VHH binders against UDP-N-acetylenolpyruvoylglucosamine reductase (murB). Designs and how they scored, part 1

Scores and structures below are computed, not measured.

Target 1, 297 residues: UDP-N-acetylenolpyruvoylglucosamine reductase (murB), of Aquifex aeolicus (o66805)
Amino acid sequence: MLFLKNVPLQNLTTIKIGGRVSFYAEPSDLKEISLCIDFSKSRDIPLFVLGNGSNTIFGDVRGLVVNLKNLKGFKVKEIKGKFFVEAFSGTPLKDLIRFSVKENVKSFYKLLGFPASVGGAVSMNAGAFGVEISDFLKEVYFVDWEGKLQKAKRDELNFSYRKSPFPKLGIVFKVVFEFERSKENILPKYEKIRRIRKEKQPINLPTSGSTFKNPEGNFAGKLLEKAGLKGFRLKNVGFSEKHANFLVNYGGGTFSEVVDLINIAKERVYENFGIVLEEEVKLIESSGSDGWKVLGA
Structure headers, positions and changes below count from the first letter of each chain, unless a header shows other numbers; antibody chains aren't numbered by Kabat.
F, E and O stand for the ipSAE by ESMFold2-Fast, ESMFold2 and OpenDDE, each averaged over both directions (binder to target, target to binder). V2 = 0.75 x the mean of E and O + 0.25 x the DockQ between their complexes.
[cut] marks letters that were taken out.
The coordinates of atoms that the task and the answers printed are left out; those that the model quotes come from them. Centres of patches stay.

## First folded at step 4 (VHH)

Design k1 (from b4 with Y102W; framework vhh_brivekimig_d4)
Fold by ESMFold2-Fast, scan of step 4:
Structure k1 (fold): chain B 297 residues (1-297), chain A 119 residues (1-119)
Amino acid sequence: as target 1 above (297 residues)
Amino acid sequence: EVQLVESGGGVVQPGGSLRLSCAASGFTFSSYGMSWVRQAPGKGPEWVSSISSSGSDTLYADSVKGRFTISRDNSKNTLYLQMNSLRPEDTALYYCARDEGWSYGFDYSSQGTLVTVSS
């Protein structure tokens, strides 16, 4: 592993917006993750963890971005009709979706359509169609901010809607899922969800996915649409005309434009409905030592 | 200093039974998952079974499932492997190991305990 300098982040995210980071690394094993932690501590700079870049937007970052893309793969053990799947944090979520469809696994296919890594999905407690990734989670292995490997069982960790103890506790290294085979063929339901996802979401514009969490008893997309923000464009960024909660880059969008757009949306929704929207997308900008910060993606 | 001392091996006929024990010291036994790993002559190490720190969860290799039972006594810092319906292919040196997670490998004693199942 090399520590690269002044790396552009734009093409490492799905929205294609990003400044430059001071240092960048792609660790391939546990030892190299610890070296990344040591590197950032010795220089007193923040460390940011990047998976697939599907829910993260970067400005300029004075710090270290660690890309877990080389930590890929999963192993399966079948015990009494249940699958125990050990997956590295950099594994694309879609690989586990494919496994779930082939093995007729209950419910996990509902996480179809999120171009996230396993670690990123766990860190944001990714959820869709009534399920959350933590519903399938048995154990998380992570490197704490002292560089020590830790293990925690699901019930020892506090997960809630779009919230997890990561990255506060450390860098997710690998996870163990427990899957159960469905008694009915899931393929028709999988194909139905696949069609619904394709029809409703923009598929030809760079996007970071859902911008806001759904507030209790409501939908962010509905509130944004009622506030006149569906298809609203601010310079080179905007909300998709297909789905109001999806932020898109029309080309040449900047981090500053994204921040302004999000603030306009929050203000309009609050004025019209009395609801404070919370971001699901992660906005990362650092001009120095902001303290130790980690993001999932 | 982690110490793991295996015992209980021996020579048995096919279909016989043996109970292996592992006495642990030098660490907080009740905080770690434990495993049994075996190495047959001329082969690499093969994972056999694992047990959670509390003893509530157990995992077995497909080759031993239904025949072997892993258990532990945290008050005695001791791990057990009950082996029933033994087969010639179970012949190996058996090691107990402290789990650091399934993909990280194992801290285990190089001593082991020999189990020989005559054909």
Scores: ipSAE 0.000, ipTM 0.107, lowest interface PAE 19.2, mean pLDDT 81

Design k10 (from b4 with S103E; framework vhh_brivekimig_d4)
Fold by ESMFold2-Fast, scan of step 4:
Structure k10 (fold): chain B 297 residues (1-297), chain A 119 residues (1-119)
Amino acid sequence: as target 1 above (297 residues)
Amino acid sequence: EVQLVESGGGVVQPGGSLRLSCAASGFTFSSYGMSWVRQAPGKGPEWVSSISSSGSDTLYADSVKGRFTISRDNSKNTLYLQMNSLRPEDTALYYCARDEGYEYGFDYSSQGTLVTVSS
């Protein structure tokens, strides 16, 4: 693994917007993850773990971005009618869903539709159609912030709706899932979920997903639409015509355009409704003189 | 403006029934899959049921399967949830939601309608 310098982040996020990061690494194994932690500590710079890049927008960053994309693959053992699946954190969740359909696994197919890696899905405790990814976890292997490999069993970890102990405890390296074969053929149920999920795909542009959290007793998308911001475009960025809360890149969008668009949205919603919107998307920019800054939630 | 307005909640005894309605406006209702989601006090949202745009495909959470029936009337832009054999654990605010496909999940839920199952 090489620590690359002054790397553009644009093509590493789903929104296709990004400045340059001081250092970038793509670890391929456990030792290289520990080296990334040591590298950031020795240089007194922050480390950011990049999963699938669906919830983060970068400006220029003084620090280290670690991309887990090379930690891919999974191994399967069948013991006493159960599957134990060891999957690396960078493995696309869709690969495990395909496995689940092929092997007639209970319930896991319901997580179809999350555009996430295994590590990303575990970190957010991804859930859909009545199941959460933590329902299938047996063990999580992670590298703590001291650079040491740790193993935790599912019941030693606190998961709740869209919350997990990661990345606060460390960088997820691999997980072990426990799956049970269904007594019923799950293929019709899987195809039914596919049809329900697929039926309308409203956004065909790069996006970072939900921009704002829903405020108490209201919905960000509704407030943005009522403020005239649905389909609003500022230069090369805007809010989707299909989802007012989804920021889109029309091509060539920049971090400063994103910041300006978000500020316009906050100001209009506040003026119209007296509500202060809080970002869900993470806006990460670092100045050279004063270090790392996160401009959103 | 996308609007979803739920109604039909109330207080019922265990074993009772309620029918929830969701009136949709501001979009082509017949082009979207729809869902019911509930949130019990102090808990996160729980998916209850989904229906395809045509009404041909339905899905249910295991906890409600056989007791709840989702349906829709595209001519009236209305989604329904028939709830039978209600249990105390069904107590929640019930929201209808529009399904936006693979990447985006469910969008535009409303204020919800409260269902309380108690004796």
Scores: ipSAE 0.048, ipTM 0.555, lowest interface PAE 7.0, mean pLDDT 84

Design k16 (from b4 with F106M; framework vhh_brivekimig_d4)
Fold by ESMFold2-Fast, scan of step 4:
Structure k16 (fold): chain B 297 residues (1-297), chain A 119 residues (1-119)
Amino acid sequence: as target 1 above (297 residues)
Amino acid sequence: EVQLVESGGGVVQPGGSLRLSCAASGFTFSSYGMSWVRQAPGKGPEWVSSISSSGSDTLYADSVKGRFTISRDNSKNTLYLQMNSLRPEDTALYYCARDEGYSYGMDYSSQGTLVTVSS
């Protein structure tokens, strides 16, 4: 693995907006992940883990971006109708859902629709239709911030609604799931969920998805729409006409345009409703000699 | 302006029944799948039931299957949950939610309607 310098980040995110990062790496194994941690420490620079790039927008970044895309694949052992599935953190969640449908696995198919890697889904404790990904976890292997491989069983980790101990404990390397084969055919239930989910066409523009968290007792999309921001376009970026909370790139959008658009939205919502919107999308940019800044949550 | 307003909650004894309603406005109701989600005191949100845009497909959590019935009236922009054989563990704040397809899952109401099952 090489530490590449001055790498453009634009094509590593779903919104197709990004500046350049000082250093970039694509580790393929445990040793290379540890080397990435050592590299960032030796240079006193921050390390950012990139999964599917679906909720992150980069400006120029002084730091190291680690892309886990080479850590893909999973292995399966079947014992008495139970599947033990060892999956690398960079594996697309949809690959495991496809496996679950093919092998008639109970419940896991209910997680369809999350645009996440296995590691990303575990880090957010992804959940839908009555199940959470942690319900299927047997153990997690991760590289701690000292660069050492750690193993934790499900019971040793505190998961709650959309919360996990990662990345605080380290970089997820691989996980082991325990799946049970269903006694009934799950395909009809899977197709019902698929049809319930497929009620609207997806947004056909590069997007980072939800820009703002829903404030307590309200909806960000509703507040943005009432503020006149649904379909609002600033230069090459805007809020989707299909959903006011979805930021879209019409082509050639820049990080500064995104920041300006978000500031306009926050200002209008505050002026009209007295509500301070909190970003769900992660905005990451170096402030040059001022140091690093991470905008949003 | 998307609005979802839940009603129909109350206090009932075990074995009782309640019918919840969700009045939707500000969007094309007939184009969205809809769900009921509940949150019991001290717990995270729990999915209860979903219904397709046409009403032809329904899905239920195992804990409520056979006791609850989800339905909708697209002409009135209203979602319903008929709850029978209520149990103390059904005590929760109930929210209706709009399914956003493959994007970000469900949006659900800020207010909800409280269901308390106590003897």
Scores: ipSAE 0.074, ipTM 0.589, lowest interface PAE 6.1, mean pLDDT 84

Design k17 (from b4 with D99G; framework vhh_brivekimig_d4)
Fold by ESMFold2-Fast, scan of step 4:
Structure k17 (fold): chain B 297 residues (1-297), chain A 119 residues (1-119)
Amino acid sequence: as target 1 above (297 residues)
Amino acid sequence: EVQLVESGGGVVQPGGSLRLSCAASGFTFSSYGMSWVRQAPGKGPEWVSSISSSGSDTLYADSVKGRFTISRDNSKNTLYLQMNSLRPEDTALYYCARGEGYSYGFDYSSQGTLVTVSS
């Protein structure tokens, strides 16, 4: 593994906005993750974990970006009719969805369509159709911020709506899921969800997905639309005409434009409704000589 | 702007029935899948049911399957939830939402209508 210098980040995210990072690494095993932590500590720089880049927007970053894409694969053990699936953090979630459909696994197929790695999905506690990824989680193996391998059982970890203890506790290395076979053939339900997804026109512009979390007792998309922000464009970025809570890049968008757009949205929603929106998207940039700032991470 | 207005909530005894309605405006209703989502007191939101744009495909949470029926009338821009065999644990604020509850979530939702199931 090499620590590459001054790497452009724009093509590592789905929104296609990004500056340059001081250092970049793609670890392939546990030892190399520990080396990344040692590297950041020795140089007194922040470390940011990148999954598949679907919920992150970067400015210029003075620090280390760690891309877990080389930590791929999963193995399965069947014990008394249950599947225990050990999956590396960089494994595409879609690979586990395919496994769950093939093996008639209960409920997990409902997470189809998340453009995330296993580690990314666990870190955001991805959820759809009444299930969250943490519902299937048995154990998490992670490298703590001292560079030591740790193991935590599901009941030792606090998950809630779009919230997990990661990356605060460390870098997710691999997870163990527990799956049960369904008593019913899941293929018809899987096909229904797949067909329903195809009915929507895709957003034809680069996007980072949901910008804001739903506040208690309300919905971000509704609040944004009522505040006049659906389809609102600021220079080269804006909120989608199709999904008010989806930030889009019309081409040539910048991190500064994204920050300004988000601030306009938060201000208008607060002025109209007294509600403070919290970002779901991760905004990461370096500041001046006084250090780094991380917005919505 | 998109508007979703629910009605039909109320207080009912265990085993009773209620029919929720959601009147949609500000968008081409027949082009969107729709969902019902509920939030019980002190809990986070829970997906209840989804229906495709044509009405030909429906999905239900395991907790309500066999008791609730989602339907729509595209000529009236209205979404329905028929709730039978109601239980105390069905007590919640029920929201009409535009979207099918897949990985991108719901792109719009309503104010909600309160359903209380009490003895």
Scores: ipSAE 0.050, ipTM 0.558, lowest interface PAE 6.3, mean pLDDT 84

Design k19 (from b4 with G101P; framework vhh_brivekimig_d4)
Fold by ESMFold2-Fast, scan of step 4:
Structure k19 (fold): chain B 297 residues (1-297), chain A 119 residues (1-119)
Amino acid sequence: as target 1 above (297 residues)
Amino acid sequence: EVQLVESGGGVVQPGGSLRLSCAASGFTFSSYGMSWVRQAPGKGPEWVSSISSSGSDTLYADSVKGRFTISRDNSKNTLYLQMNSLRPEDTALYYCARDEPYSYGFDYSSQGTLVTVSS
């Protein structure tokens, strides 16, 4: 593993917007993850764990971005009709979905369509159609901020809607899932979800998904549409014509354009409704002298 | 302006039936998948059912499968939930919602309609 310098982040996110990061690494094992933590501490710079890249927009970053994409693969043990699946954090979620369909696994296929790695899905507690990824979770192995491997059982971890204890506790290294075989053929249900997901996909433009959280008793998309922001374009970025809460890149968009667009949206919603919108998308820019810390991206 | 207005809730005895309706306006209804979500007293929201934009594909929570039927009429911009063989545990505030891509979350929902199953 090499620590690459001044790496462009544009192609590491689904929105295809990104400045440059001071240092970038793609660890392939536990030892290399620890080396990344040591590297950040020795240089007193923040370490950002790159998740699925679907909810993050980068400016220029003084720090280290760690991409877990090389930690791929899973192992399966079948004990009396139950599957125990040990999966590395960088494994594409779609690989486990494919396994679940092949083996007729109950419910897990409902997480179809998230453009996520296993680690990314666990970190956001990905959920759809009545299930959350934490419903299948037995154990999480993670590297703490001291660079040591830790293990926690699901019951020792606080998961809630769209929330997990990661990366606050550390960098997810691998997880253990427990799956149960369905008594019914799940293939027809899987095909229906696949068709429903396909019709919900963005209009062939790079996007970062939901921009704002829903405020209590209201919906961000509704407020943005009422404020005239559905399809609103600022230079090379805008809010989707199909989904007012989805930021899109028309090509050549910049971090500063995104920040300006978000500020316009927050101002118009506040002017019209007295509501302060909170971002769901993660905006990451670090040009200052921040000390070492572990952060999610 | 997007609006979703539910109706059809009420009090019914166990084993009874109710049909919920959701009138949609302010968007191209036929272009969006729709869902029903419920919230029982003292509990969090529970997803009940979803239907594709064309109406050809439907999904149900295991707790309601075989008893509830989701449908839509794109010519009338209306979503329906036919609820049969109702049980006390079906008592909840029912919301219709416009689906968000890649999320359990929703773009829009209304204030809901109350369904009470008791004798």
Scores: ipSAE 0.011, ipTM 0.490, lowest interface PAE 9.0, mean pLDDT 85

Design k2 (from b4 with Y104W; framework vhh_brivekimig_d4)
Fold by ESMFold2-Fast, scan of step 4:
Structure k2 (fold): chain B 297 residues (1-297), chain A 119 residues (1-119)
Amino acid sequence: as target 1 above (297 residues)
Amino acid sequence: EVQLVESGGGVVQPGGSLRLSCAASGFTFSSYGMSWVRQAPGKGPEWVSSISSSGSDTLYADSVKGRFTISRDNSKNTLYLQMNSLRPEDTALYYCARDEGYSWGFDYSSQGTLVTVSS
């Protein structure tokens, strides 16, 4: 494993906006994850665990970004008609979706379409069509922030809607899922979900997904649209003409343009409705002045 | 301006029926899959049902399968949820949602319609 210097982050996110990170690493095993933690502590810089980058926008980062993409693959054991699947955190979620369709696994295929790794999906407790990834979890193996391997059973971990204890507890190394084979052919149901998801008006520009959380009793997209921000463009970034809550990059967008756009939106919504919007998108910028600390990306 | 306006909620006795409607405007309704999502008091959002843009494909949560029917009328830009054999646990605010194919979120209205199942 190499610690690369001054790596551009633009192509590590779906929005295609990013500054440079001081150090970047792609660990391939448990020992290399511990080395990443030690590296950050010895240099007194923050460590960021990179997921798929679908809800993250980077400025310049003085720290270490750890990408778990090399921790991939899964093993299957069948016990009494159930599948126990041990999957490394960097395994693409789509690989397990393919497995679940091939083996006629109940319900898990409903998570199709998430542009995430297994670790990323677990960290956000990804959910769709009535299931959450935590519904299938048996155990999680993770490296804590002291560099020690830990194991936790599902019942020892607090998962809730779009929330998990990671990366606060540590870096997810691998997970164990429990799957049950369906008594009926799931292909028709899988195809229905594929068709429902496919029949959308696409956003044909790089995007980071939902920009703002929905405030209590209201919806960010509606508030932004009423404030005249749907399709609003600031330089090379803007809010989508199809979905006011989705920030898009028209090409050459910068982190500072994103920050300015978000501030304009928050100010306009507050002026018009008295509501303070809170970001759902993760805006990551670090000078490293705070010393070693941990944050998910 | 995208708008989704729900109606049809109310108070019903267990075993009763209600039909919810969602009037959509500001987008090409016939191009989007649509969903119903509910939020019970003190609980997080729960997906209830989805329907394809054409209306040919439908999906239901196991908790409502066989009792609820989702449908749409593209000529009227309206989504429906027929709720039969209602139970106290069906008590919730019901939201009409437009599916977002590039994300896993729902784009839904601010009001919702309240369904209370009590005797």
Scores: ipSAE 0.020, ipTM 0.531, lowest interface PAE 8.2, mean pLDDT 85

Design k21 (from x4 with Y101W; framework vhh_7zox_3)
Fold by ESMFold2-Fast, scan of step 4:
Structure k21 (fold): chain B 297 residues (1-297), chain A 118 residues (1-118)
Amino acid sequence: as target 1 above (297 residues)
Amino acid sequence: DVQLVESGGGLVQPGGSLRLSCVASGFTFSDYGMGWVRQAPGKGLEWVSDISSGGDTYYADSVKGRFAISRDNAKNTLYLQMNRLKPEDTAVYYCARDEGWSYGFDYAGQGTQVTVSS
């Protein structure tokens, strides 16, 4: 593993917006993850974990970006009619969705809408259509901030809506899921969700997924639409015509334009409804010697 | 198998009232937001009202103060009380379930016709 310098982040994110990071690494195993932690500590710089780059927008970054893309693949064990699936954190979630469709697995296909890695989905407790990824979780293996491998059972970890104990506890290395085969054919329901995604999400434009978390008892997209923001464009970025909660890059978008757009949206929703929207997308920038500016969660 | 079955539509005079009902099955009703959308002849779908799983209600400006949305989780039933009806309220009314990840509605019923005419 090499620590590369001054790496452009634009093509490592789905939104296709990004400045340059001071250092970049692609670890392939536990030892290399520990080396990344040691590297950031020895230089007093922050470490950011990147999966498929679907929920993060970067400006220029003084720090280390760790891309888990080399930690991919999964193994399956079938015991007493249940599937136990061990998946590395960098595995695309879509690979497990394809497995779940092929094996007629109950409910997991409902997470089809997330363009995320397994580790990214677990870290944000991704959820859709009444299920959360933590509903299927048995165990998480992670490297703590001292570089030591840890193992935690689902019951030892606190998950809630769009929240998990990561990255506070460490870097997710691999997870174990438990799946049950459905007694009904899931293909019609899977096809309906796939159709809804195609119609309601901007899958043909660069995007960072959902911009805001849904506030209690409401939907961020609905609030944004009621505030006149569906299809609203600011220079080269905007909120999708298909779904107001999806920020899109029309080409040449910048981090500054994204920050301005998000601030306009938060202000309008607050003025119209008294609701403070909380970002789901991570906004990461460094002003050089002034240190880090991290917006959103 | 998700099913939403609307009822309660009909012909009423301007200023009249109707109550629409929607019986849901095939999912845990209390876990989902629910809403009403309508389609007038020759026009697109218009959002009317929605109610969150927690009971918060929202209304289109065109119906605010005249319509009231409510739910009975024990009966898996959504209601729309429509008062002071206008000719402009003439439409097919659809019960809809709010989707999780994406904004909007992922299932709608077959609809119930409401005609407001003198």
Scores: ipSAE 0.000, ipTM 0.124, lowest interface PAE 16.8, mean pLDDT 83

Design k22 (from x4 with Y103W; framework vhh_7zox_3)
Fold by ESMFold2-Fast, scan of step 4:
Structure k22 (fold): chain B 297 residues (1-297), chain A 118 residues (1-118)
Amino acid sequence: as target 1 above (297 residues)
Amino acid sequence: DVQLVESGGGLVQPGGSLRLSCVASGFTFSDYGMGWVRQAPGKGLEWVSDISSGGDTYYADSVKGRFAISRDNAKNTLYLQMNRLKPEDTAVYYCARDEGYSWGFDYAGQGTQVTVSS
């Protein structure tokens, strides 16, 4: 593992927007993750963890970006009719969706359509169609900010809507899921959700997924649409014509344009409905808190 | 190497018809679902239609009843028959291979231009 200098981040995110980072590394194992933590501490710079880059937009970053793409793969053990799946944090979520369809697993297929890594999905407690990833979680292995491997059971961790403890506790290294076979064939239900995704969401456009969390008793996409923001374009970025909560890059979009677009959306929704929208997407720039951050870990 | 090559686009008047073709190579065509997506000038990509490996067809509400997707597995070819064309159907049409286990496509062709104008 080498620490590369002055690396462009644009092509490491699904939105295809990004500045440059001071230092960049791609660890391949536990020891190399600990070396990344030591590197950031010795230089007194923040460390940011990148998984699949699906829910993060970067400006210029003074610090270290750690890309977990080399930590991928999962193994399965069947015990007493249940599957225990150990997956590395950099594993694409779609690989586990594929497994779930093949093995007729209950409910997990409902998380299809998140262009996330396992670690990223766990860190944001990804949820769709009535399930959250933490519903399937048995235990998490993570590297704490002292560089030591830790293990926590699901019940020892506080998860809630779009919230997890991992920005604070450390870098997710691998997780163990517990899956159960469905008594019904899931394939028709899976195909129905897949068709809804294809019809209602942007297809293969650079996007960072959902921009805003759903406020209590409401839906962000519905509020944005009612505020006239569905298909609204600001320079090279905009809200999708298919789904108002999906921010898209039409080509050449900038971090500044994204920030401006989000602020316009928040202002219009507040003016029209008295609701303050909270971002689900993570916006990372060179300024910020002095603590170490986890992004898509 | 996966390749998808579209043809059959062109200029047509409102109410007219066009038949798009897509020739696939580099994979076992019969094992994959296939689809069409389109991009209108200045707009994002829009899903149009899918056909499963087993021949089941699905259509976006905007084209249902006017478009027909089909495949010829012996020729590794995907088709889109477009009838009763409207100005709002004007777009570049892309043939795409269905990823199978997610909502997205993993490969797309270079596209063919369809312009519906008087």
Scores: ipSAE 0.112, ipTM 0.595, lowest interface PAE 6.2, mean pLDDT 87

Design k26 (from x4 with D50S Y58L; framework vhh_7zox_3)
Fold by ESMFold2-Fast, scan of step 4:
Structure k26 (fold): chain B 297 residues (1-297), chain A 118 residues (1-118)
Amino acid sequence: as target 1 above (297 residues)
Amino acid sequence: DVQLVESGGGLVQPGGSLRLSCVASGFTFSDYGMGWVRQAPGKGLEWVSSISSGGDTLYADSVKGRFAISRDNAKNTLYLQMNRLKPEDTAVYYCARDEGYSYGFDYAGQGTQVTVSS
């Protein structure tokens, strides 16, 4: 593994906004993850964990960005109608969806369509159609911030809507899922979800997905639209005319424009409704004066 | 301006039925998937059912066989027929416009209260 210098981050995210990072690495195993932690500590710079970049927007980063894309693959053990699936954090979620369809696995196919890695999906507790990824989770193996491999059982970890204990506890290395085979053929239901996903009107601009979490008892998109923010454009960035909660890059957008847009949205929603919106999207920027710390994921 | 206005909630006894309606305006209703989500007292939002622009339907396991989602594109109206209601179905029910991209719904109405109690 090499520590690459002055890497542009723009193409590592779906929004296509990003400055440069001081150092970038793509570890392929446990030892290389520990080396990344040691590298950041020895240089007194922050470390950022990146999944597939679908929910992250970067400014300039004086630090290390760690991309887990090389940690791929999964193995399966079937015991009396249950599957125990050990999947590395960089494995595309779609690979497990394909497995679940092929083996007639109950419910997991409902997570079809997330453009995420397993680690990314676990970190955000991805959920759709009444299931959350943590519903299937048995164990998480992670490298703590001292570079040691740790193991935690699902019940030792606090998951809630779009929240997990990662990366606060460490870098997710691999997870163990427990799946049950369905007593009915799931293919027709899978095909319905696939059709539903294909019928949705596309956003034809680079985007980072949902900008804000839904506040309790409400919907961020509704609040933004009622505040006049649907289709609102600030310079080269804005909120989609199709989906008010989706931030889009019209071309040449910058991190500072994104920050300004998000602040305008939060201020207007608070003024109109008394509600403080919480970001779902991860905004990552680091100055040259930052010391060792873990920032974002 | 997008609006989703729910109606049809109320108090019913276990085993009873209710039909919820949601009138949509401010967008091309037929182009969007629609759904129902609910929030029970002290709990988070729970997805109930979805219907695509093409008419394909999906249901949460907790309501499958009891609830039926449908739409009338000529009237810009979404429906939820709720049968064999249980106390566990007590919640505020929100009509929601499906955003896509696996991130759920981008708009919802003010909700309608359903209380199932003896």
Scores: ipSAE 0.011, ipTM 0.511, lowest interface PAE 8.5, mean pLDDT 86

